VHH binders against DNA repair protein RAD51 homolog 3 (RAD51C). Designs and how they scored, part 12

Target 1, 363 residues: DNA repair protein RAD51 homolog 3 (RAD51C), of Arabidopsis thaliana (Mouse-ear cress) (q8gxf0)
Amino acid sequence: MISFGRRKSPAIEETSLATSVMEAWRLPLSPSIRGKLISAGYTCLSSIASVSSSDLARDANITEEEAFEILKLANQSCCNGSRSLINGAKNAWDMLHEEESLPRITTSCSDLDNILGGGISCRDVTEIGGVPGIGKTQIGIQLSVNVQIPRECGGLGGKAIYIDTEGSFMVERALQIAEACVEDMEEYTGYMHKHFQANQVQMKPEDILENIFYFRVCSYTEQIALVNHLEKFISENKDVKVVIVDSITFHFRQDYDDLAQRTRVLSEMALKFMKLAKKFSLAVVLLNQVTTKFSEGSFQLALALGDSWSHSCTNRVILYWNGDERYAYIDKSPSLPSASASYTVTSRGLRNSSSSSKRVKMM
Short names: E, the ipSAE of ESMFold2; O, the ipSAE of OpenDDE; V2, 0.75 times the mean of E and O plus 0.25 times the DockQ between their complexes.

## First folded at step 4 (VHH; framework vhh_vobarilizumab_d1)

Design q3 (from a02 with S31K S53W Q100L; at its last look DockQ between E and O 0.48; V2 from the best seeds 0.00; counts 0 for: pae E 7.6 > 2)
Fold by OpenDDE, look of step 4:
Structure q3 (fold): chain B 363 residues (1-363), chain A 122 residues (1-122)
Amino acid sequence: as target 1 above (363 residues)
Amino acid sequence: EVQLVESGGGLVQPGGSLRLSCAASGFTFSKYAMAWYRQAPGKGRELVAGISWGGSTSYADSVKGRFTISRDNAKNTLYLQMNSLRPEDTAVYYCARGILTATGKTIYFDYWGQGTLVTVSS
């Protein structure tokens, strides 16, 4: 019995780069210079601090002297914010329990929830990539509904922000899923009432729709602007527990000539979402398209616009076809093992695949 | 039964063009990635071009810029437009059905047609 010692892969100290991404907005800069920085994709202090004065000057079309002053300001602002974040060390055990206790949003597919550790986690950014037609938008809509499930029914009782970049959001579909959700809740509460004298939760599908804040985004500039506004919006709407972006990269495929700038902007955007998720204890779901690439003699799925920004995401899920069936795969997670689950898109929303019962018999 | 039937092969002069077709049956065509393979005489089978469910395409370096893979889901047909053909493109071309591995990252091919011969000669 040769005990293959599981070499503990070194815990890459994810240095909590909770670097206080002080928004470039907080720098005492002229509106003109601020606009130039933002246009150049420098929206975070960290991004400014990491670039040379010469590069910043070039990118933002400002003088090298101005760039140097901006860098100086950015560095000063980064140093002052770091003092407050070194709050008391949490022990790892407490952290584990906190993570386990984090509220999660169900997908209404138990098989998918199982591989997700119970559902989409709050305080995390979850990227969901998939091929066209695989049901990314369906998952987004489902989550926008399910986040609203009352706590009495095991949900969060929250609201949703849905950012639509492609015009793919279908209100009729949202209604359909909401109706199904209400029916499910009624069934659950009816059962609970019979057995536990629990109060019946009365939710209407219309109420569910009212609790989805819908934003149509038609350009990358609008997307950036909206993302920068989200903190304020969420602060004013504290009941929001999920932000869905459908899709995160759509406006960045065609509208950007500079790949480096694109990557920078997307990375900053991802960081902003991470901050929002943590600050407000909400789930962020970034829907993304996948492409195929030829590599080493094989075709592989890849996320649209590459993996450079995906490192900022906590969880990555890939949706794919396996024959006639839809599957989800946990590609990346700090806490979840890689696993696959089948799911079905029905008239009632996401559900377990009927075939999951048959595969257990063949093993 | 899964069937893939290639057509459109033939003799063509260098610099010429040819369009291959693959008729698919016995499965939901739109739910599968597809690819073209070729096998030259005395060589192994090589991937030429692939197309995903959503129409994303990839090409071998040897054919990039000359070949175009496309699909018509309504007709259950895969196409390969071949332009600027070269003698080295002489091969039997195979249509293949692609499936994702359990990890969802890699596409493997489980069915091939009988192939169609393309000969590029002066």
Scores: ipSAE 0.213, ipTM 0.648, lowest interface PAE 1.9, mean pLDDT 85
Fold by ESMFold2, look of step 4:
Structure q3 (fold): chain B 363 residues (1-363), chain A 122 residues (1-122)
Amino acid sequence: as target 1 above (363 residues)
Amino acid sequence: EVQLVESGGGLVQPGGSLRLSCAASGFTFSKYAMAWYRQAPGKGRELVAGISWGGSTSYADSVKGRFTISRDNAKNTLYLQMNSLRPEDTAVYYCARGILTATGKTIYFDYWGQGTLVTVSS
């Protein structure tokens, strides 16, 4: 089912309007970016300010991040018309969405970020379930890196806790993702310095790895002990902004004889994670493996913890294959509509599907 | 072109054993759930056993303890070891490939083999 609610850019303005052309040139943008905006029909500040960053990115064939920065500049600048009463006003749609947005951690896949409302939400517990090889650990590592993106680059400037129950964390992979993140940040800060006179921000991949607090837990007893210690640990490390548990179910699938005890432990753990997320304004991400059941003559997918987890987490995301493409589906959220998006896992981390990115072309 | 080719069926006495194979091609085998279905004369098609991407197995109650489903991802082959066969196991056995539905909760079987006949009689 399709929903349309986005505002679109106006038609091409008259080219002879000197004020429109002069205002577009006044923005501190590179010649290539100005050319792309003009070619897409964005010749005045009001035409730029009247659209969302997503629409601008599509229309001008620029990244969504580039479009967002351009929109902020255009909304801060005065319209050169006789609109002195509303000079410098921001797009009301963008202001509303900014005010209602929770702090979020980018996945590095803009299509996935969009269905997540901008990324993985702080103050929430998000369960991410998926089949083997679908990219659960890759998302966990990606978030552990991306949470560290400085505020100057649009990030949270936080640190990560990574709880590894399966031994799936590969330091070489984390380094690759950190290297790609640093390269992306250097490109962004170089762009901001060149075009907006902002100071450059420099980080090294090694610094990123040092800011991931890694815990290997080898039993459910160690897992319980660590979860009980997390509040104290985070109190001593208040810049932690994400806790990744990979996987929440591994030590609980076969290690319990007593169903009542298992239910009690799971309930206590869920409460602790919810409290941590809200107390410290951080994201908790619980990675979960799917399993299968034969039920009522059908072969059904089940999460390893079963339906009891459906009420223990704020959000649930299911990762699955659709053909050769990876997809994420929002299965449960109090604030996000059900939706799906494709993603890829590359040597540089998570990214948009290339087929999806090539379907919309702008000149 | 997705293809599923079953083999290993035949005539067997009650109490005997057979091993069915299903050769898969045209897709990345390890990324899909797989199942065996059967259809006895005059009956509808029923699920016998399923196996997930990661090797988790499920069985119909009528075959638990007698049948074993397995997969070899290196050979792109699904197996069904059938022991202690009974006359009611007589059916055409089908290999099926499973995908998740859009909701991510139900496995839909989108491709089927031609089937292999298993007859259990004296």
Scores: ipSAE 0.013, ipTM 0.445, lowest interface PAE 7.6, mean pLDDT 76
ESMFold2 (binder alone), look of step 4: mean pLDDT 82; pTM 0.825

## First folded at step 6 (VHH)

Design d01 (from b07 with T50R T99L T101V; framework vhh_enristomig)
Fold by ESMFold2-Fast, scan of step 6:
Structure d01 (fold): chain B 363 residues (1-363), chain A 124 residues (1-124)
Amino acid sequence: as target 1 above (363 residues)
Amino acid sequence: EVQLLESGGGEVQPGGSLRLSCAASGFTVSSNYISWYRQAPGKQREWVSRIYSGGSTNYAESVKGRFTISRDNAKNTLYLQMSSLRAEDTAVYYCARGLIVTAYELMHGYMDVWGQGTLVTVKP
């Protein structure tokens, strides 16, 4: 289960257990102290926060100093994560650590997730560029499903908005990926039920489709109008945690003669998406077509919008073919190092290919 | 059963004004988003304006500043006030309940509700 609770380290795997019974796993404690708390019956935050440091120290067989620090951490976790215990204000240190712990949406390809820092980041605008057929729409559909993975399975428990500009969204493929997601969730929650007596999640593939809001956009004028409406729609549907635009440029490439005005309008839309991402703590994913460009006697692959557009997005991922294998490359990010990873598109969605690469390739 | 019925079309001189009405039955206009579209002879259908459940509005660039969309919740009716009309505004105007659907509804053949249309002719 690469996409559900399977991580590189035991600590990361433990923090993926987001149930009321398993809330203690989310505390930043040493494995030794965490084990003592759980063995003493302190598995949820409310049970920890409601006891004195003396009682906790006695019950868990730890020092009163250790118990006091645990109570501080548990109380901080019960408060709004954006507030400090002392001043109620968010300082630079809290902001930095919040950035490091931002929710991420798994791609179901662990090699790709690794180069993304755990998956597609919330509060960011991520551009994914590639040639037709490379899997951009597959990634968009995968993320619209995976955002819905419940918190008890390590997900966001959110809903998706899918904006389709060229009719590339295939609901039958979304159903197929949803079916695989349900099977993966059943395997994970079965493990949790057997070993930790946690409740099983009862989500059906049809429920996943019910949680994807679909917008078909037939012109650049409709696209602009929809983008202007999204803030109000999301304020009325606050459980939305990803917005996919597939593709951001389609209507602007066909019948838009003023290239400077086109770039300005698209950059303004990206800025509006950035505002939505920050305001509602959601991920925005902009899918974009890569075109072949002839320049000074050579052919090169370039994104359709040019250099100035790249500055309007937080992260930029380029998808490319290496022979018959698909690769993703982190081209631009303020927080991610340049790296590449292979992926494959299967009947079950995105998965690891037989080859994995964490190295940046010359393109 | 959802029904939409447009009225108010007719002939007008360039620079003139018309108000189109769209009467809704089987649903509440204040709870839905509703769009005006138009189709000129031999052309594809073009989106004109939209009003959302909360009252926010959007307009196509070609009509911005000239057309105003509004609703009367008590009458369950939508309006399109058209001013400074031009020859290129000549079209059949349609009222439609918009497509905010889930992928589940899309899979099961959810369809827009459209009115029969009302003709607007701007005589040169």
Scores: ipSAE 0.443, ipTM 0.642, lowest interface PAE 1.3, mean pLDDT 76

Design d02 (from b07 with N58Y T99R T101V; framework vhh_enristomig)
Fold by ESMFold2-Fast, scan of step 6:
Structure d02 (fold): chain B 363 residues (1-363), chain A 124 residues (1-124)
Amino acid sequence: as target 1 above (363 residues)
Amino acid sequence: EVQLLESGGGEVQPGGSLRLSCAASGFTVSSNYISWYRQAPGKQREWVSTIYSGGSTYYAESVKGRFTISRDNAKNTLYLQMSSLRAEDTAVYYCARGRIVTAYELMHGYMDVWGQGTLVTVKP
């Protein structure tokens, strides 16, 4: 079939032409460190900027602290060099068009999906923060099931990675949500078969559980090692469309003698998740345990992971109690307006509460 | 029967070296990822190192540059080469089998296989 291709964006071509090629010689480093980098094969900025501090330290035989400083300098130079006036002048229409083309994972709560622009976005890192018991793990499990909804039912037909730091993942709950998902899909495909002669979906709840890769992580060092391995794992399992980290901060909520090292490690991990999301066109969902306090129209977060961390998360969703009802609030997003939606946790998973964001309530 | 058996522990002086072995039976080490953990008296179990099925290796920050994980596929055995040992390295060392675990496998009672442990004591 003859198809008319999309118009190529001049901005993409200009960006590739505008990127300055920089050798390691141009970084403001000591001759000793520079010599070690070049001897290890790191002769251009892009080769340096694409590796981890641990890999760079090992390959160049330097300290991890030295490697992190080099990566910070290289990334600053690369980001400044990759930034063009054309990229900065990207118009609202181009941004809207890109947003509309992004695949999204339903939460099974249509009111929550509405404030998210249709669901959790692929190619983005979404942080979901809230107090213990508000339903963060419930949302994580729900997304691990819903990413698997076939394309015929409006889903992504993907698989899930679930990284569990606290032991909060309950397989019996995942099965219960999978059973509800299969029932919903059978109802939809039965309707489509009757009226449009469409194929019926033959997915079983056990199939859904087989498509969730589970990793139990017991320390922050093990968490870092796993994050470094994820790129290779996903390259071998390209049908993965969501990575859930539950919770991202659990192993980092400890007293450290070196707080600067903690901040550097967290920032590097955040950048790796963003790279992963962009490279494999998947959603990264970071569940974060925070103390939420509503004061004069604003929320306070108990743990600030620094500017690099905050900038590495595309969207921030805050879960909170309003009386006895659960609510979600869009705290930060480049594309979504600030909005709240109620949700409920049922035996069948996330659903709309009796309160809907579409309803005008009398006080 | 799936089993892991550690050996090679003992007493060493600070700055010394020691090699731990972990013999696997009932499964193939090259087809699985395998980790070393340690537990010092009065402390929680701590992850030390992992070798993944493809041969990629990862280390805890406290042991990077001092410890090396490896395997011999013909002998179906995992090794942990420890150098520049410190008093803080004194612990019982365990090897544990990991593999690709799905939620389905968790539902059917999948558990990692652990060895019995081998004691390493760093004393002057």
Scores: ipSAE 0.473, ipTM 0.626, lowest interface PAE 1.2, mean pLDDT 75

Design d03 (from b07 with T50R T99Y Y104K; framework vhh_enristomig)
Fold by ESMFold2-Fast, scan of step 6:
Structure d03 (fold): chain B 363 residues (1-363), chain A 124 residues (1-124)
Amino acid sequence: as target 1 above (363 residues)
Amino acid sequence: EVQLLESGGGEVQPGGSLRLSCAASGFTVSSNYISWYRQAPGKQREWVSRIYSGGSTNYAESVKGRFTISRDNAKNTLYLQMSSLRAEDTAVYYCARGYITTAKELMHGYMDVWGQGTLVTVKP
């Protein structure tokens, strides 16, 4: 007999505790997965966040993919705050309000920024996939410059890390985009000085180049080692607000015998990037090659690593050609609707295309 | 001038040990990451080991547990202590200043600094 206020066994107390309002119960999980987590002893967010995806999968008897998704949700909840709120409707409103106020890095293409909710989100991992030549590296360089726009000009005032696996970073292009950025800032601050007596920004293109940390990596082993070192580097360079990896998959595409292990390693790297993004309130941008397939009268974009990889990132943007025009498509996002926007690459960087309002019509 | 100079290579028997040195001039080793690479006859250069500015180290799986990278900040010198050497370790060994730089340094002609190499021969 169980009497109120008197315990007979720890199992009864544990069962009673499991029915209470606990931290893990607030995660947006299916009842079966949530039950497995609680049965394995994972009742609070900190206990979940402290384990690896493989240990969590083993302990809770779930797939590695499910474990990774749970860790991603736990990291989002832990680092975004507001989880101590007692009211469900208030929690939802605060979460949406927090998401809407997240710092974002402009692409300098307002049509692209619009489908991104204002630009590339800080505290998120964004994958940008596309075929060779579509402009992935152009976007990476543009973001490395634009993260540095001072707060008085509406920017983040941050620095960039650019991790280059292919040797595709063109410093002369970075200078060209930096020169355009400085010119635009001087025009804006000059106007504000005359009208509102604000201080003018005194930044030179060379200053922008000095604030882009460049890492050339020549093997997957070097890439893994660098990713493990980034937390220490960023803790010593706290003004870094974007990390760009160009490309995330290059050293993993050739002669990797265990494809499942390859996918797991890359997913673990993405989780590490997610932790960096949340811990340091910075944006992580992973550039990736995709294969465009034409099937059943429509274009299909497939990632080089398959479907499980898509769960490793917060947002996924696919770049594609429509004739001679470049387009971006929001393929996956927790907060952004599926949408498409055209963009162009100019001497001054990314800008709106003259056909940005044109609807893409595929055969 | 910025340069790296390797020394300490030679012939050694299988299972033996050898200590390579890399003297740096024109920059401070503690402010950079420095790597050891090797190139065996007829093969591409491969990364062997790295020491980061903060002192953390990494190793290729093929040498892990057998090789130890270290530095002497006062002497501005990098070391690679090699033990349990195998015939497969026969190569020219290079030290290189790491690929960490800024876009400004790249624009002004900054190049990764490589040494001339030192030959290690493990004779059966």
Scores: ipSAE 0.366, ipTM 0.610, lowest interface PAE 1.8, mean pLDDT 75

Design d04 (from b07 with T50V N58Y T99H T101Y Y104R; framework vhh_enristomig)
Fold by ESMFold2-Fast, scan of step 6:
Structure d04 (fold): chain B 363 residues (1-363), chain A 124 residues (1-124)
Amino acid sequence: as target 1 above (363 residues)
Amino acid sequence: EVQLLESGGGEVQPGGSLRLSCAASGFTVSSNYISWYRQAPGKQREWVSVIYSGGSTYYAESVKGRFTISRDNAKNTLYLQMSSLRAEDTAVYYCARGHIYTARELMHGYMDVWGQGTLVTVKP
């Protein structure tokens, strides 16, 4: 958890601003040089590795020798095997190829971000499935706020579309999370201004709420019509970087009589979301309800649509209870290994679980 | 035709209780978010409570813990149960259906269908 400037009890004042900022902070650099890198926009490992020492020195206002040492350290860091770096054994050439890795939206839970490869990936469709009450809507609201974190703070500087089919969107909760985000940004930019003479970011919680395009959808017909309209809407609002659908299946479970037609329509919508994600380089997050079945002493999570839905999304994350703790599991991904991470929901939004003795068991 | 019609207003003494009803026609209350607003004499209209289609409920700070919003899907009717009433609760109460484009507009209550209102008077 990162707290800039002020330190309080870790359990209360913990925050995870952005995974890319954490990458730069992991390099063994002096605070002065690290701050200059971050201020120049070099917050992630791939951004640092992709530039020449001359360009880095100019951009960060450091010597060429300092820039060379930074590049050397950044390249060495790729060999430290992590969940974000498959096997960790990447050389500088592989890191240059990975410069094309997609921008990611932090969940504000660094443990969850780590199993996601740094956060929710742009240009991908990510399905998040879970039982009622597990925190799906909390994650959706968190992402609609966090996509707006400015690039100077390690974010995307984008706007959000929130499509609400169940009426689960909590405007008061969005305001609370926005207030926490603004406080975290003010602490970060105040620290950077004082120590590194960086520009300050000025944003109010009400501005964050204004940058969430909220669509209330009351039928499957309205949902289809909205999805068909999204390409035009986004082409006119290209600063949108996340589309959240909460939930993708609600009206199709409640209001749809033809099962075969339902499956075709949902698959067509998923394909349209994938095309939007690729065309506009944005993240699509599909929230979906699951049910828990108990058989022969084990739990089986069943998505509302069953296994036929599997090819419709890039990544699938399953949220589940392990005793009194919330966990997320990477069920399907072309690029991420199967892994689990705990998370908690606080007054300030998603955060790491404070439990240090957690068990690493899935389901 | 889409309509909302409030009823149940009247005169009560301080500390008393009253239940308002809002009958919906032309649409289903379980598929929409519906809010209660009130307007006291000489004041601007203010938001009181909302119920979302999924069942989540929220309240203005001034009524929190005293008022309860609910719905009966079979009757297609919204309710506002008011308890521990105070003189400052005197107002015309409206129910309204919303259609909103930003979270800020949702917070400030831009609504597309309004009822005619029902008067609540809290007299000593």
Scores: ipSAE 0.014, ipTM 0.336, lowest interface PAE 7.6, mean pLDDT 75

Design d05 (from b07 with T50R S56Y T101V; framework vhh_enristomig)
Fold by ESMFold2-Fast, scan of step 6:
Structure d05 (fold): chain B 363 residues (1-363), chain A 124 residues (1-124)
Amino acid sequence: as target 1 above (363 residues)
Amino acid sequence: EVQLLESGGGEVQPGGSLRLSCAASGFTVSSNYISWYRQAPGKQREWVSRIYSGGYTNYAESVKGRFTISRDNAKNTLYLQMSSLRAEDTAVYYCARGTIVTAYELMHGYMDVWGQGTLVTVKP
């Protein structure tokens, strides 16, 4: 078919959002078939990989044979090349493995999205642990923006709750990332309007800030009270698709004397977050401070709450420094293999690191 | 425009009672969650009680069974009924609007509303 290779143009593929939502451009398809696929709304690999060939053929107005070829290529482009499913079996597997077809929130770093199975999963509680300065808050802010990307652009069209325990949420940074997101969306929807007659999406950075509900939490007692109130709040604001807690442990490290009580209370909060995630089909992201040490080709991770905390969350991602580069590692997940990906923090938010791009080109 | 004003503080003997009031202006108390905090000299400010928009109430362990938070929506006023007062309850009591704000409102400096405080002294 068309040679499989890196596709990059300055106008489309260099923006993180356009890169994430235009994943279909990286498939080795004819321009005609690719155009039909994108026009039908199948712009990201997760949307393509989760659908049957019959549904894809109907939606994109292509033959079932063409749809099957697209699905084969999409599955090869996903991180797990180990799937060997026929169309009938794939429908059965989608029913049995609902977690694999859940909507996901892009991080704007495609390398990181790849190890996450497409992004941060809804109906899951994901813990992101890392040392101060590694970018936990940057990821939290990025997800609060990216959850709002409309369905037409490959996103969830949702709203965010941001719970801030340290005062680390910088609204000026959120605005900067929102501005970048709007620019990326305008570029993408402008391209789709001109070439595929798609509707233009009009969103302002101020609209994105209006869709991030912000809670400042000043004590562990206030944190517990807020968590108990969230179910009512979300039932009144059903468009919420992500809850970010930054950080889950800050007040428990500073204002809590009994370590055993602390662990129980935090585990109870995690259970409440899991119930919210399942009930409202949203993502919960718990940011946590950790200590990381890398030595002798391995690394040691010490979480502030210890090992007993790990069973309280669905997924655990560890952020660490490898020299001067930032990396993310899938430490625990029922569905994701252990893997690492580099990322960088730019003025426009999270992006693939330039070092990763250079290494791929050299190979 | 948006203001909270506490009143009702004073001197009381151990075992006595006081009712604090928190008058709100520029917003509706039934649309927000409102908290009582206190700060004793040389101590950290601590949370005492909260009432949510839906009327649900919560209390710090140190005051459970002794303090009752309530509101009068018609008067747009919060109350903290304090009973069985102890020397440890001596503090300046603050009413604070804990409101759900968006990042947009946070950017415009709207988020945080605190009252001036009212002093409660429990003399042994």
Scores: ipSAE 0.395, ipTM 0.630, lowest interface PAE 1.4, mean pLDDT 76

